VHH binders against A disintegrin and metalloproteinase with thrombospondin motifs 9 (ADAMTS9). Designs and how they scored, part 3

Target 1, 201 residues: A disintegrin and metalloproteinase with thrombospondin motifs 9 (ADAMTS9), of Homo sapiens (Human) (q9p2n4r1735to1935)
Amino acid sequence: LPQNCKEVKRLKGASEDGEYFLMIRGKLLKIFCAGMHSDHPKEYVTLVHGDSENFSEVYGHRLHNPTECPYNGSRRDDCQCRKDYTAAGFSSFQKIRIDLTSMQIITTDLQFARTSEGHPVPFATAGDCYSAAKCPQGRFSINLYGTGLSLTESARWISQGNYAVSDIKKSPDGTRVVGKCGGYCGKCTPSSGTGLEVRVL

## First folded at step 1 (VHH)

Design b04 (framework vhh_vobarilizumab_d1)
Fold by ESMFold2-Fast, scan of step 1:
Structure b04 (fold): chain B 201 residues (1-201), chain A 121 residues (1-121)
Amino acid sequence: as target 1 above (201 residues)
Amino acid sequence: EVQLVESGGGLVQPGGSLRLSCAASGRTFSEYAMAWYRQAPGKGRELVAGITWGGSTSYADSVKGRFTISRDNAKNTLYLQMNSLRPEDTAVYYCATEVYLEDYGDSYDYWGQGTLVTVSS
């Protein structure tokens, strides 16, 4: 059984992008092979629960005047907003890149992401630029259920920004993670940088 | 640096009208909210009216229906049209703008020197 997409080409003579069964860490997993017409194909994991439960948001609702629209910690879409925070955006994910050698999700590979608002936001990342310190507004959601993978117990996030906080909730099996991040232009990102470690269930 | 200069104050009889202007120099204020405050003799400074960059307005209950705030972003000028003036409207009127500092979470209010409005017979 092939162990990566390059072996799919070598052992099966396959040249088409698509789903293939690979033997990964002793388990048979379904992996999407992209770029199969080249000699450098890439491995992606198709997210069974799709883009509704796999997304990253930087919420850029910076108020013009908090005294006219008093801030009480809630998200206020009815308040006038400058909308000039260039990092603001919303990205949702149908597939995510995996490095099968290190067993890490490459959070910055956005080939199968849709950015529906603003600027692209990496997988497992959230932040804001809102007029209140320590009141996070940005969100990320991860759902790996049905992929055969989960996050390792060592998966961690760091908060960045002088007034930044994060509230991250993980399921016991590591297949679900939701994060709320921010606090006056704060954000949270995986502590390992652009790689997020996974294990085979 | 930002300089605010108010004008248009004066003596007016009850029921009269005045239009105040606030001219900004230096940088454009198209990205900042602006407001009118007033301070009556022996009292603290109170917010009279505010206007956001996009033109949304707010008013103190004591002036609603009588005062109108407006802005001309091309001229960097803020206005306050005051109608049906009452003796209790007597005060020094100040123009103010709020500048947000994104990296520090701070805001700085810039005020002008004020213009005196006296409502008496």
Scores: ipSAE 0.000, ipTM 0.111, lowest interface PAE 13.2, mean pLDDT 79

Design b05 (framework vhh_vobarilizumab_d1)
Fold by ESMFold2-Fast, scan of step 1:
Structure b05 (fold): chain B 201 residues (1-201), chain A 121 residues (1-121)
Amino acid sequence: as target 1 above (201 residues)
Amino acid sequence: EVQLVESGGGLVQPGGSLRLSCAASGFIFDDYAMAWYRQAPGKGRELVAGISSGGYTSYADSVKGRFTISRDNAKNTLYLQMNSLRPEDTAVYYCAAHYTEYEWLGEYDYWGQGTLVTVSS
């Protein structure tokens, strides 16, 4: 059985992008092989719950002369807000890139991401520019259920930016993670920078 | 907690000069890009000049060669040196700060309350 998309080309003579069964860490997983007409095909995991539960946001509704966490930390559509934060964006994900050698999701590969607002935001990343410190409004959502993969117990995020705060919740099986990130104009990203470690269920 | 306090505005004759100051507190000044905006009576607010955390400056075409933006990180203070003032420079001038990690020059996280500059004979 092939162990990566390059072996799918070599062993099965396949040249079309699509879903293939790969033997990964002793388990048979369905992997999307992209770039199969090239010498450098890439492995992606199709997200069963798609865009609605796999997204990254930098929240760009900035309060005018912000106070510390107004509205009990909630968003308000009727806020006195500026909508000119150029780093703001919303990206949703149908598929995410996996490095089968390191078993890490490559969060900056946006090949199967759709950016519906503003600037592209990497997988597992969120931030904001909303209010004073300690009031995170940016959100990310990860749902790996049905992929055969989960995040490891070692998966960590770092907060970046002055007074940045993150509130991250992971399900016990590691298939579901939601995060709130921000504080002034702060963000949170995986601690490895661009990678997010996974295991086979 | 966070404050931007402008000073140095006033009445000046055409061709005169003024130096505006903006004293910042409640955040790490060195990490922020700083900018001066102005709003003339009955007009919208416009960017006048900006300076990055690294000292790179930008200016509106209407003020290039006449205004100079600078910052003193040791004093948490932003300055605008205004030379060769014209009646059309009459406006309330606002100090603004935006976080350089995420925001480009010309946008703001915080606003001052403004200082009035009147250029009139």
Scores: ipSAE 0.000, ipTM 0.109, lowest interface PAE 16.6, mean pLDDT 81

Design b06 (framework vhh_vobarilizumab_d1)
Fold by ESMFold2-Fast, scan of step 1:
Structure b06 (fold): chain B 201 residues (1-201), chain A 122 residues (1-122)
Amino acid sequence: as target 1 above (201 residues)
Amino acid sequence: EVQLVESGGGLVQPGGSLRLSCAASGSIFSGYAMAWYRQAPGKGRELVAGIDSGGSTSYADSVKGRFTISRDNAKNTLYLQMNSLRPEDTAVYYCAKEIYYDTSGDYLFDYWGQGTLVTVSS
């Protein structure tokens, strides 16, 4: 069985983009091969729960007093807010890029992302410029259930920004992660150097 | 280069009021977020209040409701009105300007000058 999309081309004579079964770390996984008409095909994981459970947000509202945590940390449409935060955006993901050599999700590959608001936001990233440190409003959601992959126990996030806070919850099997990030003016991203590492279930 | 000169500090009794001023360079002032920081002896610097170029304000929880930050762009001056002062407010107060703002929404502030000393005691 082929072990990557380039081997799908070479060993099976396949030349069309689509789903292929690959042997990855001793297990059979379904991988979407893109760019199969070229000599540089790319591997993507199709997300079973799609874009409703796989998204990244930099929350666009900013309070007139950003150290205040109004509404007990809840979002409200009637807030006294500005919508001038330049980094604001919302991206949802149908497929995510995987580097099969390093077993890392390439969070900045947005080939199968839809940005429905503002600026594109990388996978597993969230932020805001909303309120005090204990009131993060940016959200990300990861759901790898059904893909045959999960995040490793070493998967980490770094918070950046003044009074920035991250509230990240990971399921015991590593297939679900939800994050709230931001606070004052902050974001969270997968830690630099290790990226977002996955393992085969 | 922006030059900032703080003034208005002094000795005041608990419950008293002071107004701090920060005089800044010309047109550079109006385009930047400005902030007040303080440093008590033997402690690190603490952000007290901030005001961005659009007039949005922020306050540390310890001063909220007692302090008011404001700016006068025509006079290139930043103010901090301090009411109901407490002994815990004793510190050197520094004004600072934004040195960058990037797509992450982070502000970085830096200090200029020696600050102005506020002492709240009997």
Scores: ipSAE 0.000, ipTM 0.107, lowest interface PAE 18.0, mean pLDDT 80

Design b07 (framework vhh_vobarilizumab_d1)
Fold by ESMFold2-Fast, scan of step 1:
Structure b07 (fold): chain B 201 residues (1-201), chain A 120 residues (1-120)
Amino acid sequence: as target 1 above (201 residues)
Amino acid sequence: EVQLVESGGGLVQPGGSLRLSCAASGFTFSYYDMAWYRQAPGKGRELVAGIGSGGDTSYADSVKGRFTISRDNAKNTLYLQMNSLRPEDTAVYYCAAEFLYGDTDEYDYWGQGTLVTVSS
């Protein structure tokens, strides 16, 4: 019956953070309501496949000779790499923020993200400064399976940066997306900036 | 043949501005990290500003907020915009192209330098 977390508070008298069933665009979805003690609770989607399949990375290694793609394109943490590169990061996601009015994932909301290496990286984002030779090493993984949501057909990524490349694969139903992004300090991000549009399955 | 040719140096009064250019030829400019170094009389050569092949920039603390490094890969040209110049900025300014490969090899291509004199 409630359509958002504020209505959960109003209609059910709930004041505790937790999972609630909301009627969203004519479908019943399980949504995590956070900040339920405030006047402005926030909606999050719990990721069934968790952080092992929902992550964003800026790859931490930068080649001495970035014009090449050595090691048959594979990663090497023992590479002859520059030691002055500090803009790396790895973030994994247990829950992601959703704006129920626009039906967009807010990729920069890291409330339920864990950054295990370096700097926080937004959801659906990847990059590197690895190589100019079409050898992207940064990666992101999205798995919305079991959430009742999928990415729309309009979901797009843009590559930015010098010699930037992206290899992005989306499942036919839009629930699974993986990307490899990078270049000579390249990255890929959602084309709408910080928003990634979803639909109810 | 690799060449780096600097221009834009000259005499300027304190508080003035100059824009240095470095025209590069003989290598794939866009693949190289580029930098401006300077050497004042009686001092060692010091890094002023750097710009990576991907456009990331860095500055020495002494020039941060006053100098801006930029590059135009289509024109194979490196720039240094110098504002609010001080007498201590007086030096020969060198364009450098830096390429590191392996753990024993260094590529240091240098221009001949351009003199900047800040004097009242």
Scores: ipSAE 0.000, ipTM 0.086, lowest interface PAE 20.0, mean pLDDT 83

Design b08 (framework vhh_vobarilizumab_d1)
Fold by ESMFold2-Fast, scan of step 1:
Structure b08 (fold): chain B 201 residues (1-201), chain A 122 residues (1-122)
Amino acid sequence: as target 1 above (201 residues)
Amino acid sequence: EVQLVESGGGLVQPGGSLRLSCAASGYTFSDYAMAWYRQAPGKGRELVAGISTGGSTSYADSVKGRFTISRDNAKNTLYLQMNSLRPEDTAVYYCARGPDFEYDYWTEYDYWGQGTLVTVSS
């Protein structure tokens, strides 16, 4: 019974990228094996709710008066804002890389990400340069439902940058996390050392 | 006017099942995340289950594998199928409207029903 994509290749003679059932921490999980033609295939988790509920954003609007929090912090397309696309970005994810040894999501692996605006943004990351007040606009969304995995309580985020503010909410079962992050300028990212750790449901 | 009306609560024996319904009106139901909360006497409100606009679901560890949340957008109705009920599931169950479709859990649930009582006898 294979425990990783390299064992799928060697034990089953598989050479094609695709979904395979692997025994991980005593449970069968469906894992996408990429690079099966090479000696170093990589494990990815296919996100059942895909791009629409798995995304990361650096918000592209900056207030002219950064000490304000207009619209009570609500996001508006018609704000009195300037667009700053040099720092902005939006990435959505169909699959995310998993390290099966550490049971951590490798948030910087963008192999199955689509960047539809600006610069690529890693998984579970958000930020903006919107306001020095407490009204972050950058957002990320994580939905692991249907993958057999959830985030552990050890999953942590850090806020970085000037006037950085973050508000991160995790569902009771750890399959759903949304973050709102920003500042002037600020971001939130998964903590170094603890990473974005997952557990088998 | 946003209204949420829960129904389906009642008295059941341990191991029994109940199906709760929440009829929503006054807004475009399919545009909002929805959730079930519960509150036992003397305890705070606990999020039991949530469902996004896209149909993704989340569950509290205490109910995972026993409860199933679902929605019927054509009927503007939210459901909670409760199986293998335990005495500790005894509570008033509340239907709640979530944030706009872009921000599951980002803002607090803004509209609540009046609740439906579920009593699991010992």
Scores: ipSAE 0.000, ipTM 0.117, lowest interface PAE 14.4, mean pLDDT 84

Design b09 (framework vhh_vobarilizumab_d1)
Fold by ESMFold2-Fast, scan of step 1:
Parts: structure tokens; C-alpha cells; sequence
Structure b09 (fold): chain B 201 residues (1-201), chain A 123 residues (1-123)
């Protein structure tokens, strides 16, 4: 059985982008092979629960003159807010890039992402620029259920920013993670920066 | 202290090229989002290009295919390679980061801006 998309091309003579079964770390996984017409095809994981449960947000509605967390930390969608935060955006993901050698999701590969607001936001990343410290408003959602993969127990996020706060909840099996990140203009990212380690279930 | 110092601006004819540099100090450059903004006379500041710590880039539609943003984390330097310059690219270009000191006693959000470097595209 092929172990990567280049082997699918070589061993099966396949030239079409699509889903193929690969033997990865001793188990059979369904992997989307992109760029099969080239010498450098890329591996992607199709997210069974789609973009409704796989998204990244940097919430950029900046309230005027807050000295503490307003509205008990709730968003104020009807505010006369500034919307000039550089990193503000919302990206949702149909497929995510996997490096089969390192077993890491490449969070910055947005080929199968849709940015519906503002600027592109990498997978597993969230942040804000909303109000005073400790008022996180940015969200990310990861759902790997049905992909044959889960995040490792070592998967961690770092909070970035002087008053940043992160509230990250991971399911026991590592297939589901939700994060709420921010605080002033804080953010959270995977601890490795751009990589997020996975294992085969 | 946090500092951003731009260089590389100048006068260039339409179709020409310039490379802007931004030297960063006083913070962990490698982990920060960095961006280039510009401000033309009588206009507000607009985002030109951004780059995340891992190298993912974003561009304004008006510069896609002509400008390339890059970073050198070992040198704490941000770059903007500007090709096929047009008169409408004339502006002061600012290096920026969105993570700076916040204070309980002042504005809760402060962008770090460099001093700017003027780019003039004119025949």
C-alpha cells in the first residue's frame, strides 16, 4: 500500500486529485492528494464535520476607552467599535495539510480554507482586540472525529500578549478541541508555532 | 524598549522596484505577527501585507502578485519587495506589529508603528 501521495502517483499511476487510502503508521487512513499532476503532491485531511466545527477567529471589534472587562466579558455586536485590528479575520476549514513525516498539521496551509471575514487566520489559532485584559473573544474549533486522527496528549497552546488569556478544552481522545483566546489584543497559537502534532487512532 | 525602524524608501519611476526593510528590537520578533501598512496623502492607513510567525502571508488585493512580504527571524528583520510599482503606490510605508504594551491606566490597545519610509512613484 502507498504511504504518501507521491507513492500513490508512482505505484498506482494515479494523476487525479482525490481521496486515496494510505498506510500511515501501521493503519489505513483516507488522505486527500492534491497536485497529483505535479512531482510534488501534497497530503490533506478532509474534515468530516466540515467548516462549521473547524474554524479560527481573530475578533477585532475594539471598544472605546474600556478600563476593565465590560459586559461580563460578552461581545458587544452593536457597539461603535473600531475594526482596524491588523490580524482580525475568520477562516473555516474543509481540509487541513498534514506532514506525514513529522505527523504534524501544517496550520498555515490555507489551500482548503475559506476566509469569510477580514484576514486569513491559521488553523488552531484564535485571538482578539476587544477590550481590557482577561476578556478573550477569539475562538477556534477543531473536530477531527471521523478522520482516523487525533491530537497527541502533548498538544499545547501558548498565550501571546501582555494580558492574554486562553481557555482551551480538549476531549479525552484528542479529536475535539475548542479554544477561546484573547485579552486586550492577545492571541493563542500551537506551542510549536505553526505545527500541531497528531497521532493515528 | 520596542522599536521598529523602516528603511529602503525613495523615488522610483513607474514599473520600478524597491525593497523595504524593518529592523525590530525589544520583543520576541520570531513569535509575532508583522505587517506593512501604507498611508497616502489624505487617506487613512491601509494594510498592504502581513506575515505570521510561521511564514504564512496575506496581501491586499491591490498589491497581490506585485509585492512580496518576508521575514528573517535570525536578523529580526521584516522585508517588503515591491515590484511593478504604480503611481497609486505612492505613500508612507509603516512597519507594524499588533502586540505591544497594554496598560490598565491608558488606551488598552497600542499598535507599534515605525516612523515610516516614504515611497514616491513618479516619472
Amino acid sequence: as target 1 above (201 residues)
Amino acid sequence: EVQLVESGGGLVQPGGSLRLSCAASGFTFSSNYMAWYRQAPGKGRELVAGIYSGGYTSYADSVKGRFTISRDNAKNTLYLQMNSLRPEDTAVYYCATDELYVSYDSDYYMDVWGQGTLVTVSS
Scores: ipSAE 0.000, ipTM 0.171, lowest interface PAE 13.4, mean pLDDT 81

Design b10 (framework vhh_vobarilizumab_d1)
Fold by ESMFold2-Fast, scan of step 1:
Structure b10 (fold): chain B 201 residues (1-201), chain A 119 residues (1-119)
Amino acid sequence: as target 1 above (201 residues)
Amino acid sequence: EVQLVESGGGLVQPGGSLRLSCAASGLTFSDYVMAWYRQAPGKGRELVAGITSGGITSYADSVKGRFTISRDNAKNTLYLQMNSLRPEDTAVYYCAAYQPTWGLRYDYWGQGTLVTVSS
């Protein structure tokens, strides 16, 4: 049984990108192998709940009074608000890159991401600018249910930026995480930089 | 080298008015978000008012309707018009400048100007 996409190529003679069953940490998981025509194939996890529950946002719409949290109790997605922040964007994910050696999701690999607004935003990342002091408006959503993987207890986020705070909720089994990140101009990212540690269920 | 120099502070009676100025040098002023902060005796610094490069303003609840922030990009100067002053407005007022960037705090601060509201 192959343990990575290079072994799929070597042991099965496979040369086409697609879903393959790999033995990972003693369990059989379905992994998407990309770049199978090359000597450096890459492993991706297909997200069963898709891009509606796997997304990252940097909120760039200025609230009318950013010193209030939230501005009069509301986020103004439909306002005539100024889009002042060049890093604002929304990315959704169909597949995410996994490093099978370190067992980390590589959050900056956007090969199977769709950016529907603004600029690309890495997986498990959210932020804002011009929202409200200590009032996070950026959102991320992670749903690993059905993948055979969950986040480890060591998975953590750091907050950075002007009046930055984060409100991150993780399910007990680690398969579901939702985050609100930001402040007046802030972000949250995985504490391990671009890596997000996972385990096999 | 960037400098922010505040002026216009002073002693005023309750109900009076003051206009603060912040002269900026060494930066492309029109690209920066500008803000006024204050620090009252024995308290931390708090945001009073902010203004974006495009002139959109924001205010702390405690000063909303009494203070007006404005800027003159041709003069590289930030202003705070303070009306209906109250004893609780007594503080050192600081000018701050930043570009809204991913993960950065305010880039530059002035040295402050004292406002005392007392009889």
Scores: ipSAE 0.000, ipTM 0.152, lowest interface PAE 13.3, mean pLDDT 82

Design b11 (framework vhh_vobarilizumab_d1)
Fold by ESMFold2-Fast, scan of step 1:
Structure b11 (fold): chain B 201 residues (1-201), chain A 122 residues (1-122)
Amino acid sequence: as target 1 above (201 residues)
Amino acid sequence: EVQLVESGGGLVQPGGSLRLSCAASGFTFDYYAMAWYRQAPGKGRELVAGIYSGGETSYADSVKGRFTISRDNAKNTLYLQMNSLRPEDTAVYYCAKVEETYYFGESGYDYWGQGTLVTVSS
């Protein structure tokens, strides 16, 4: 049985992008193989719960009276914002890239992401700008349920920014993670930078 | 009530250094962006340096590489380290609590301190 998309090409003679069953760590996983017409196909995990439960946000709206936390106020329409602040955005994910050798999700591969607002935001990342200190407004959501994968217990996030706060909730099985990150241009990212380690269920 | 008290000004020779301090009270200091402004005789007030609550800084072109803005949230204090001072840096320096509806360089401020005089001359 093939163990990666390159072996799918070699052992099955497949040349089309699509879903294939691979033997990963002794278990069959459904993996999307992209770039199958090349010598360097890439492995992606299709997210069963898609866009609604797999997204990353850097919240860039200025708020009315943002000194309160939790913040229940309204957005500003007339504020002037920094022209050089380009990190604000909202990305949702249909598929995420996996490195089958290291068993890490490559959070910066946005090939199957849709950015509906602002600039692309990596998987498992959230932040804000113009919120109150220690009052995070950015959110990320991860749902790996149905993929055959979960995050390892070692999965960690780093808060970045002098007044950044991260509120991260993980399900006991590691398939579901929601994060709320930020606080006056604060953010949170996976501790490995671009990688997020997974295991086979 | 918001109170901002500047100190550290004085007479210094060209090429010298001064460190300005601003003691803040009456608000949650670490929640607000803070700035230093200056006003030379016969001139309008201009932004020197700003620091967001998250630590991001901004500097006027005339002071980049010479001045450093910093904050100590445990002490509710804003600082301006001024190095390689020039006669054209002579001004009254003001600490400002930045209005939350504006970014640095805009005209909206909640409060200003009384100012501290810096004179750079031989």
Scores: ipSAE 0.000, ipTM 0.137, lowest interface PAE 13.0, mean pLDDT 81

Design b12 (framework vhh_vobarilizumab_d1)
Fold by ESMFold2-Fast, scan of step 1:
Structure b12 (fold): chain B 201 residues (1-201), chain A 121 residues (1-121)
Amino acid sequence: as target 1 above (201 residues)
Amino acid sequence: EVQLVESGGGLVQPGGSLRLSCAASGSTFSIYAMAWYRQAPGKGRELVAGITEGGSTSYADSVKGRFTISRDNAKNTLYLQMNSLRPEDTAVYYCAAGFDYEQLYDEMDYWGQGTLVTVSS
């Protein structure tokens, strides 16, 4: 069985982009091969629960003079807010890039992402520019159910920026992660930078 | 992935009490915000009560002081204690799970099938 998209081309004579079964770390997984017309095809994981459960947000509403966490920490779009935060955006993901050698999701590959608001936001990333620390409003959601993959137990996030805080929750099996990140103008990103380590279930 | 099943609905007289339960199957209950919605005949769905993963609660004005939402993550169960019930509380009650219960009802990720509560005089 082929172990990557390049072997799909060589061993099966396939030349069209699409879903193929690959032998990865001893398991048969369904992988989307892109760029099959070239010598350098790329591997992507199709997210079974799609863009409704796989998204990244930098919340762009800024209080004029934040000194507290208004509305008991709840998001309120009816605030007297500036909407001028340059990094603000919302990206949702149908497929994510995987590096089969390192077994990491490449969070900055947005080939199969849709940015519906503002600027593109990498996978597994969130932030805001809303209020002081302890009031994060940015959100990300990861759902790897049905992909045959989960995040490793070592997957971690770091807070970056002014008054930054993160509240990140990972399911015991590593297939589901939700994050709230922010703190006036703060973000959270995977601790590995642009990579997020996965394992085969 | 989570599946939700409501129970505890029934017929009560005005002023009575009921406790609704929502049993979740799957491994992800503890990371979701949870909510109770209701739909009366001829009306749209409305948020009754919500609880965040961290335990912060909110209530519709019509039920404040009468209803209490709570969760038990060890048992993967959401509860709604309904006291001082009124005929206008008659509705099908739905359990829902999502990232944030303050979103529109149709934006919640998972929904139960509903349980009927009838308050008759």
Scores: ipSAE 0.000, ipTM 0.213, lowest interface PAE 13.2, mean pLDDT 83

Design b13 (framework vhh_vobarilizumab_d1)
Fold by ESMFold2-Fast, scan of step 1:
Structure b13 (fold): chain B 201 residues (1-201), chain A 122 residues (1-122)
Amino acid sequence: as target 1 above (201 residues)
Amino acid sequence: EVQLVESGGGLVQPGGSLRLSCAASGFTVSSYEMAWYRQAPGKGRELVAGIYEGGSTSYADSVKGRFTISRDNAKNTLYLQMNSLRPEDTAVYYCATWYSEDYDLTGAFDIWGQGTLVTVSS
């Protein structure tokens, strides 16, 4: 059985982008091979729950009074807010890039992402300029259920920014993570830089 | 290139007043959000007062009615007028801006002054 998309080309004579079954760390996984007409095909994981549960947001609203946390931190259209954060954006993901050698999701590969607002936001990243109180509004959502992969126990996030706060909840099996990040231009990103380590189960 | 330099700190008795100044160079204060922060020994930095591009202001509850933030566009300088000073106002006061030329896509600002010490004693 092939172990990567290059071997799919070599062993199966395949030249078309598509889903292939690869033997990864002793287990059979469905991997999307992209760029199969080139010398450098890339491996992607198709997300079963798609863009509704796999997204990253830098929230664009900024309170006129950044020392408040109105509405118990909930979002409302009637907030006393500006929309002047130039880094604001929303990206949703149908597939994410995997490095099969390191077993890391490459969070900055946006080939199968759709940015519906503002600027592209990497996978597993969120932020805002909303409030200097502990009131983060940026969100990310990860759902790996059905992919045969889960985040390792070592997967962690760091908060960056002078008032940065993060509230990150991970399911016990590591397939589901939701984060709220922000804090007056604060953000959260994976602690391992641009990668999230995964395991096969 | 871009710098913030605070001045005006010193020793003052309870009930006294001080005016802090923050001289900006390399950018125009009227075009940016500006703030005064303070850091008492053993504490993190806390927001004291902010002034936004449009001129609106905000204050920490502990200083409302006593402190006034303002700017002079001709002098390119931010001020903090501090009245009715209390021993608990003792701290190093920092001038900061939210927007810098190096502000990254999801990062925070990094333009801070060196600070000016305010001691309220006796």
Scores: ipSAE 0.000, ipTM 0.155, lowest interface PAE 14.9, mean pLDDT 83

Design c01 (framework vhh_8ghr_2)
Fold by ESMFold2-Fast, scan of step 1:
Structure c01 (fold): chain B 201 residues (1-201), chain A 122 residues (1-122)
Amino acid sequence: as target 1 above (201 residues)
Amino acid sequence: EVQLVESGGGLVQPGGSLRLSCAASGFTFDSSYAIGWVRRAPGKGEELVARIYPSGGYTSYADSVKGRFTISADISKNTAYLQMNSLRVEDTAVYYCARYYEDWGSYGLDYWGQGTLVTVSS
């Protein structure tokens, strides 16, 4: 069995982008091979739960008083806020890039992402400039269920920026993570920078 | 027509005190913006030493000045102050008043005063 998309081309004579079964770390996984007409095909994981449960957000509202946490931290469109945060954005993901050598998701590969608001936001990233009172509004959601992959136990996030805070919850099997991240102005990103480590289930 | 005008700089001996003033015009102090004091010493980069969100009274200081400098604001006078106590030779710098905007863990300064020189020596 092929172990990467380049071997799919060589061993199976495939020239079309599409889903292929690869032997990865001793297990069969369905991998989407893109760029199969070229010498540099790329591996992507199709997200079974799609873009409704795989998204990244930088929340665009800033409180007029950054010492507050109004509405008990709930998101409200009637906040005493301005909407001038230039890094604001929302990206949702149908497929995510995987480096099969390092077993890292390449969070900055947005080939199969849709940005429906503002600026593109990398996978597994969230932030805001909302409040200094530990009241984050930016969010991300990861759902790897059905992909044959989960996050490793070493997968961690770092909070960066002024008054940065994060509240990140990971399922016991590592297939699902939801995060709230922000501050005035703060973000959370994977601790390995642009990579997010996975293992085969 | 937004302007920030500093005053109060001068020569002072080590251990002395100075109070800098920053008079703002063209905008009112509100919680959306901090007023910051930034200093630049010869051969060194800019250091944000203190900031205040005037309507909320929230303040923040660089570690180099904590316990010695106090920032305050008078909303009715549209003026911010930096009270500098226990001054050291290394506090010698040009001090700027600036409107402070935070974006993604970095600061942005969109309006600056002209600067006022503080020299700490005998």
Scores: ipSAE 0.000, ipTM 0.181, lowest interface PAE 12.6, mean pLDDT 85

